# Designs tried in a protein design chat: VHH binders against Low-salt glycan biosynthesis nucleotidyltransferase Agl11 (agl11). Part 35

Target 1, 357 residues: Low-salt glycan biosynthesis nucleotidyltransferase Agl11 (agl11), of Haloferax volcanii (d4gu70)
Amino acid sequence: MKGVLLSGGTGSRLRPITHTGPKQLVPVANKPVLEYAVEDLKEAGITEIGVILGHKGREEIQNLLGDGSDYGVEITYIVQGNPLGLAHAAGCAKDFVGDDDFVMYLGDNILKEGVVDLVESFESGDFGAGIALQEVENPQQFGIADVDDQGNVTQLIEKPDEPPTNLALIGMYVFSPAVFDAIEQLEPSWRGELEITDAIQSLLEDGYAIDSHVVEGWWKDTGKPEDILEANQLVLEDKSLKKRGTVSDDATVDGRIELAESATIEDGAVVRGPVSIADGAVIKSGTYVGPYTSVGPNSTLEGVHIENSVVIGESSINTSGRIVDSLLGKGANIGSADDFLPEGRRLVVGENSQLKL
Below, E stands for the ipSAE of ESMFold2; O stands for the ipSAE of OpenDDE; V2 stands for 0.75 times the mean of E and O plus 0.25 times the DockQ between their complexes.

## First folded at step 21 (VHH; framework vhh_8pnl_2)

Design ee1 (from dd2 with K58R; at its last fold request DockQ between E and O 0.84; V2 from the best seeds 0.72)
Fold by OpenDDE, fold request of step 22:
Structure ee1 (fold): chain B 357 residues (1-357), chain A 117 residues (1-117)
Amino acid sequence: as target 1 above (357 residues)
Amino acid sequence: QGQLVESGGGLVQPGGSLRLSCADAGFTFSNYAMSWYRQAPGKERELVARITSGGRTRYADFVKGRFTISRDNAKSTLYLQMNSLKPEDTAMYYCVALYIGTWTDYWGQGTRVTVSA
């Protein structure tokens, strides 16, 4: 069993964060989203991983993952020339995969339970593909599976106008090499893309059995800022949090906190978990860090009330204000407008920034 | 570099038959999905039939059972058996090889099919 990790896409919905890096490197609970995928594959016993690269963030992704040795895996990089769809990306992996079965993992997805069960289920039978399903509120935006009373897949449709069900395909698949033959037959969809859903449908039409499971745990596609925040909440809720850093005697810490070794909570600071504070981060006096906040590496917080937010890293926040439900890009500088004349807000705002003041 | 050479085209009467061939040279034929395209004068190019490396076939709607695509991997040759030909089938027919591993395609020079009374 091999792994194929898709790390393409423009990340346009995560702008302005993705102007300076790929969406797969955005941190959730102070871990890049892409690392969750690698860990999940490894957990499932998959150590040979092909990473499909798009145009955005190639170097950054390669710098993060390297040859895979830091993760106990072997990484092979494959460049997808044009983003012509998921099936197109999968096709790029044909030579890497060879005659092996493989897990295709979308690098911007996070699954609570990993892929062990999906892989084991697939291996227990004779299937052309294995898919995971989740009920979604807006099925028109997803590949949808129609199932019979026994749970067998009867049809797969990509972004149907009239969905037969609300069961969406999530971003983790198990494939036999037969999928490549299916991909060879594909025509671009109405969207102009080669759809992985259509490939699976083709397998079904050719008589292959499809192993399908409804996922019980949470799943997130981290395509939007709100999705990142929600993912951050979910991961922090479930994650084992360890305190390794320094907490001053006059600091107040309540609940579960992850404190990296070189992180510091100073006197007069209040931290209420679940919270993750990364290496080099300093929580100064007068600061409140509330639940579901991740403070990225080398960030300094002073005087601010912050909760349910992701500070990606390298940021300085010194204000008496309140920050909630926020995704703050790397190197953000937030200060107080107090003591400045004339009175007023002073903003340096990048392209596609979203502010609610 | 792969080279595809089409043959078998010609003039035929309505209702007649032709068998097109496409010979491969220079690439691993068995690894490629093969297709026939056609282009009539003044019209856009359109897919006629496709056969995967695994032997699965797909036909355009206008074929309606009249054409059969097949391949002989041992001979590195693609075929299109065309029966019940119609004047509307008049076109230049192209053989195409596609390898999805690199998404590389090769095109033949084409063979002309003319259906006329």
Scores: ipSAE 0.840, ipTM 0.934, lowest interface PAE 0.5, mean pLDDT 94
Fold by ESMFold2, fold request of step 22:
Structure ee1 (fold): chain B 357 residues (1-357), chain A 117 residues (1-117)
Amino acid sequence: as target 1 above (357 residues)
Amino acid sequence: QGQLVESGGGLVQPGGSLRLSCADAGFTFSNYAMSWYRQAPGKERELVARITSGGRTRYADFVKGRFTISRDNAKSTLYLQMNSLKPEDTAMYYCVALYIGTWTDYWGQGTRVTVSA
């Protein structure tokens, strides 16, 4: 079995955050989202992974993952020349996959369960494809599956006006090589893309059995800032956190924290877990870091109260204000306006910024 | 790698039939989606029919049951049986092989079909 890991897309809903890198590299609990996918594939016994590169962030993704040896896998990079949809991306992997079955994993997705059970379910029978599903409250926003009494998929509908179920396709699939024949017949959808749901529907029409697996535990696509914050909460709650760095004698640390070896919590700082503090980060006097906060590498926080937030990295925050439910991009510089006239906020904000002041 | 070569075109009366063939001695069709496209004078190229590597077929709406696409992978040959021909079918007909692994298509030189009294 091989793995096909998709890392395309513009990340426009995560702007301005994604101006410094591709969306798959935005960290959750101080680990890039894409790394969770590689680890999930490895846990399912998949050691040959084709990474599909889009137009954006190719160098950054290759620098992160290398040849895969740091993860115990072997990585081949495959360029998707045109952004023509998920089925087009899957087709690009045809030579890499050969005659093997493969997992297709959308690299901006993160989930508790991983893909071991999805793979085992697919391998338990003779299926053309297997799809991962989760019950959702807003099924019109998703691809939706209908299943029979045996759990076999009977119908797939992309963003239906009147959904037959609330079982949404999430970003994990298992395919036999038969999917490539299905992709060959596709025409672009109304949005100009080759849809993976249409390819799976074509397999159904050809008489293939399609397996379904309802995943257990949480799942997030990381398409919006609030999704990153939610994923951060979920991962920090579940993760075994390791305290390796320096905690000064007069600092207060309550609960579980992840503290990287070169990170420092100085006298007069208060940290209340679960939190993650990355290498080179310094939490200075007067700072409160509350639950579900991740402080990225080489960031300095002084005098600020921050909770349920992600500081991506290389940031300087020196203010007595309170920051909550926030996603702060790489290299953010937040200070006080107390020394300036006229009194007021001093803002430099970018495309698609979301502020509540 | 040779070149896709279409044959079987020609002049035919309305209501007549033609069978187009496409072959390449150095080209193995089994891993390719194969298609017929046509281009009428003054018009854009348009899909006529497609047959996948697995044998599944699809036809443009204007075909309306008049044409049948088929393939013989052992002979590396693609066919288009064209029945009930109309003057509107007058065009250059092109054989096209698509490999989705690279999303690369290969086009033949075309064979001319003329339908007139």
Scores: ipSAE 0.532, ipTM 0.819, lowest interface PAE 2.0, mean pLDDT 89
ESMFold2, look of step 21: ipSAE 0.523; ipTM 0.817
ESMFold2 (binder alone), look of step 21: mean pLDDT 82; pTM 0.833
OpenDDE, look of step 21: ipSAE 0.778; ipTM 0.916
ESMFold2, fold request of step 22: ipSAE 0.510, 0.458; ipTM 0.818, 0.795
ESMFold2 (binder alone), fold request of step 22: mean pLDDT 82, 82, 82; pTM 0.834, 0.835, 0.836
OpenDDE, fold request of step 22: ipSAE 0.824, 0.838; ipTM 0.927, 0.933

Design ee2 (from dd2 with K58N; at its last look DockQ between E and O 0.71; V2 from the best seeds 0.00; counts 0 for: pae E 2.7 > 2)
Fold by ESMFold2, look of step 21:
Structure ee2 (fold): chain B 357 residues (1-357), chain A 117 residues (1-117)
Amino acid sequence: as target 1 above (357 residues)
Amino acid sequence: QGQLVESGGGLVQPGGSLRLSCADAGFTFSNYAMSWYRQAPGKERELVARITSGGRTNYADFVKGRFTISRDNAKSTLYLQMNSLKPEDTAMYYCVALYIGTWTDYWGQGTRVTVSA
């Protein structure tokens, strides 16, 4: 079985955060989203992974993942070129996949369960494809599966006005090589793309059985800032957190924390878990870091109270204010304006930023 | 890669039959979706039939089961059997090979089919 990992898209809903890199590299609990997908594939026994590269962030993704050896896998990079849809992306993997079955994993998705059970369900029968599903509250916004009492897919419906179920397709699929013939027959949708749901529907109409697996536990598509913050909370709740760095004698640490080996919590700092503090980060005097906060690499916090927030990395925060529910981009520099005239806030704010001051 | 060469076109009376062939001696079809397109004078090219790399077929509605596409992967040859020909079938017919792994296609130069009394 092989893995096909999609890493395309512009990440426009995460601007300005994505001006410094692709959306799949935005960290959740101090780990790029794309790494969770690689680890999920490895856990399912998949050691040969094709990474589909889009127009943006190719070098950054290749620098992160390398040849895959740091993850115990082997990575082949595949350029999609034109962003012509998920079925187009899958077709690009045809040579890489060969005659093997494969998992197709959308690289901006995070889920608790991983893909082991999805793969095992697919392998339990003779299926053309298998799809991962989750119950959702707003099914009109998703591709929806209708299933029989045996779990066989009977119909797929994109964003239906009157959904027959609340079972939404989430970004995980298992395919036999038969999907490539289905892709060869597709015509572009109303938005000009080759849709993977149309390919799966074609398999169903051709008489293939289509497996379904309802995923247990949480799932997030990390497309918006609020999704990143929620994913951060969910992952910090589940993650085994290890305290490896330096905690000063006069610092206060309560609850579970992840403290990287080169990270430091200095005298007069207070940290209340669950929290993740990455390599090179320094939490200085007067700082409070509260639950569900991730402090990214090489960041320095002094005098600030911060909670339920993500500091992506390489940031300097030195102010006596309070920051909550916030996503701070790479290289943020937040200081005090107290010594400046005229009095007032000093802001350099990027495109599509959202602030509540 | 090689060059696709169509053959088998010609003049035929209404109701007649023709068999088109498309080949390239140095070209392996087995990884390609193969298609026939046609272009009538003054009109745009249109899909007539497709056969996938796995042998699945799809036909345009206007042929109504009159045409049969087939392939012989061992000989790297594509066929179009055209029966019950009508004057509106008059067109230049093109062989097309598509590889979805790179999303590249190759077009032959075409063979003319003329259906007239």
Scores: ipSAE 0.422, ipTM 0.768, lowest interface PAE 2.7, mean pLDDT 89
Fold by OpenDDE, look of step 21:
Structure ee2 (fold): chain B 357 residues (1-357), chain A 117 residues (1-117)
Amino acid sequence: as target 1 above (357 residues)
Amino acid sequence: QGQLVESGGGLVQPGGSLRLSCADAGFTFSNYAMSWYRQAPGKERELVARITSGGRTNYADFVKGRFTISRDNAKSTLYLQMNSLKPEDTAMYYCVALYIGTWTDYWGQGTRVTVSA
């Protein structure tokens, strides 16, 4: 069993954050989203991983993952040319996969339960593919599986106008090499994409059994800022949090807190978990860090009240204001305008920024 | 890389038949998905038929059972049997080889099919 990790896409829905890096490197609970995928694959016993690279963020992804040795895996990089769809990306892995079965993992997805059960179930039978399903409120936006009373997949449809069910395919698949033959015959969908859903449908039509599982745990596609924040909440809720850093005597710390070795909570600061504070981060006096906040590496917070937010890193926040439900890009500099006249907000705002003042 | 050479095109009356051939030189033929495309004057190029490396076939809607795509891996040759030809089938027909591992396609020079009374 090999792994194929997709790390492409423009990340347009995460702009302006992704102007400076790929979406797969955006941190959730101070870990790049892509690392969760690597860990999940390894947990399932998959140590040979092909990483499909898009046009954006190739160097950054390669810098993060290297040859895989830091993660206990072996990584091979495969460059996808034009982004022609998920089935296209899978097809690019043909030579890497060879005659092996493989897990395809979308690098911008996070799954609570990992992929062990999916892999084991697939290996227990003779399947052309294994899919993971979850009930969604907006099935028109997903690949949808229709299943019979016995749980057998009867049809797969990509983004149907009239979905037969609300069971959406999530971003983890198991494939036999037969999927490559299916991919060879694909035509672009009405969206102009070679759809992985269509490839699986093709396997079904050819008589292959499809192993399907309804995922009980939480799943997130981290394509939007809101998704990142929700993922951050979910991970922080479930994660074992350890304090390793320095907490001053006059600081108030309540709840579960992850505090990295070189992180510091100074006198007069208040931290209420669950919270993750990364290396080099400093929580100064007068600061309140509330639940479901992640503070990225080498960030300094002073005087701010912050909750349910992700500070990606290298940021300076020195204000008496309140920040909630926010995703703050790397190197953000937030100050106070209290002493300036005329009174008002002073902003340097990049392209595709979203502000609620 | 290899080269694809089409043959079998020509002038035929409506209702007639032609058999197109495409021979490769230098390909690992069995590893490629093979297709026939056509382009009529003033129209866009369109897929006619495809056969996967595993032998699965797919046809455009306009074929309606009139054409049959087949391959002989031993001879490294692709075929298109065209029956019940219509004037609207008049086009340049191209043989295409696709390797999805690198997602590289190769095109022949084409063979002209003219259906006219």
Scores: ipSAE 0.768, ipTM 0.914, lowest interface PAE 0.6, mean pLDDT 93
ESMFold2 (binder alone), look of step 21: mean pLDDT 81; pTM 0.824

Design ko1 (from dd2 with R56S I100S W103S; at its last look DockQ between E and O 0.34; V2 from the best seeds 0.00; counts 0 for: pae O 17.9 > 2)
Fold by ESMFold2, look of step 21:
Structure ko1 (fold): chain B 357 residues (1-357), chain A 117 residues (1-117)
Amino acid sequence: as target 1 above (357 residues)
Amino acid sequence: QGQLVESGGGLVQPGGSLRLSCADAGFTFSNYAMSWYRQAPGKERELVARITSGGSTKYADFVKGRFTISRDNAKSTLYLQMNSLKPEDTAMYYCVALYSGTSTDYWGQGTRVTVSA
């Protein structure tokens, strides 16, 4: 069985964060989202992974994942080029996949369960596809499965105006090679894209059995800043956190923290877990880091009170204010305007920024 | 590396027939959907017919019943049998290997079909 890991998309809902890199590399608990997907595939016994590279962030993704050896896998990179949808992306992997079954994993998804149970369910029978499902509150935004009382898939509909159920296809699928013929026959949807839901529906209509698995536990599509923040909370709550770095004698640490070996919490700082603090980060005097905060690599925080926030990395935050429920991009520089005239806020704000001042 | 070469075009009277061929010198032909597209002067390209790697076919409505697409995977050759030709079928005909997207499409240089009294 092979893995096909999708890393495309513009990430426009995560701008300005994604101006410096692809959305799949935004960290959750100081680990890039895409890395969780690689680890989930490895846990399911999948060691040959094709990573589909979209228009954006190709070099950054390749720099992170390399040849896959750091993860115990072998990675092949496949260029999609034109962003014609998920079915098109899957079709680009045909030569890589060959005659093998494969897991298709959307690289901006993160979930507690992983894909082991999905793969084992698919392998237990003779299926054209296997789909992961979860109940959602806004089914119009997803591909939706209509399922009978015994869990048999009876219909699939992409982003219906009138959804028949709230069972959404979440970003993990298992396919036999039969899916490639279905993809080759597709016409673009109302969105102008080749939809994976339509490919699976075509398999169903052609008489293939479609396996389903309702996922237990949390799942996040990390498409918006609030999704990243929620995923950060969920992962920090579940994770075994290790304190390896330096905590000064006059610092206060309460609760569980992840403190990387080269990270430092200095005198006069207060940290209340669960918190993740990455390599090279320094938490200086006057700083409070509250629960569900991740401080990315090589970041310096001084005098600031911050909680339930993600500092992606390489940031300097030196202010006496409070930052809550925030996602701060790589290389953010937040300082004090106290010594400047005229009085007021000094802002450099990028496309799609969201501020509440 | 790998290229598609069309042949079999030419001049034909209305109601006549032509058989177009497309040979592949370097693609993994048997693993790809193949298509014929056409473009008349001053017009946009349009799909004529498609055949999947598994042999399923799809035709544009304007040629259904008159044209037949086929493939010989052992010879890496795609065919278009064109019967009952009309003047409106006059166009350049292109052989295309598809990855279901424009960025991975491989196009031949085309073969000219002219239908004229």
Scores: ipSAE 0.000, ipTM 0.247, lowest interface PAE 15.4, mean pLDDT 84
Fold by OpenDDE, look of step 21:
Structure ko1 (fold): chain B 357 residues (1-357), chain A 117 residues (1-117)
Amino acid sequence: as target 1 above (357 residues)
Amino acid sequence: QGQLVESGGGLVQPGGSLRLSCADAGFTFSNYAMSWYRQAPGKERELVARITSGGSTKYADFVKGRFTISRDNAKSTLYLQMNSLKPEDTAMYYCVALYSGTSTDYWGQGTRVTVSA
């Protein structure tokens, strides 16, 4: 069993954050989203991983993952040319996969339960593919599986106008090599992409059995800022949090807190978990860090009230203001305008920024 | 890389038959999925038939059993047997080599098929 990790896409819905890096490197609970995928694959016993690279963020992804040795895996990089869809991306892995079965993992997805059960179920039978399903409120936006009373997949449809069910395919698949033949037969969808859903449908039509599982745990596609925040909440809720850093005597710390070794909570600061504070981060006096906040590495917070937010890293926040439900890009600098006349906010805002003032 | 050269097109009466051929020059033919596309005047290009490197075939809905795509890897040649031809089958027919691992499609120059009484 091999792994194929997709790490392409423009990340347009996460702009302006993704102007400077790929979406797969955006941190959730102070870990890049892509690392969760690697860990999940390794947990399932998959140590040979092909990483499909898009046009954006190749160097950054390669810098993060290297040859895989830091993660206990072996990584092979495969460059996808034009972004012709998920099925095309999978097809690029044909030579890497060879005659092996493989897990395809979308690098911008996070799954609570990992992929062990999916893999084991697939290996227990004779399947062309294994899919994971979850009930969604907006099935028109997903690949949808129709299932019979026994739970057998009868049809797969990509973004149907009239969905037969609300069971959406999530971003983890198990495939036999037969999927490559299916991919070669695909035509672009109305969206102009080769759809992985269509590839699986093709397998079904050819007589292959499809192993399907409804996922009970939470799943997130981290394509939007709100998805990152929700993922951050979910991970922080479930994660074992360890306090290793320095907490001053006059600081108040309540709840579960992850505090990195070189992180510091100074006198007069209040931290209420669950919270993750990364290496080099400093929480100064007068600061409140509330639940479901992640403070990225080498960030300094002073005087601010912040909760349910992700500070990606390298940021300076020195203000008496309140920040909530926010995703702050790397190197953000937030100050106070209290001493400036005329009264008002001074903003340097990049393209595609979203502000609620 | 290589060139694809189509042949076998021509004028035929309704109900007639043609056999198109596509020969490669410079491809590792056996590694490619091969397809026939057609384009009629004023219409969009459309898939006619496809055969994978493994030999699996797919046909457009309008084919309805009239056409058969096949390949001879030893000769590096793709074929399209067209039976029961109709006037609406009039088009330029293109041979296409596809590889799932690349974003590049290789196209022939095409051969013209005209079905007319």
Scores: ipSAE 0.000, ipTM 0.182, lowest interface PAE 17.9, mean pLDDT 90
ESMFold2 (binder alone), look of step 21: mean pLDDT 81; pTM 0.820

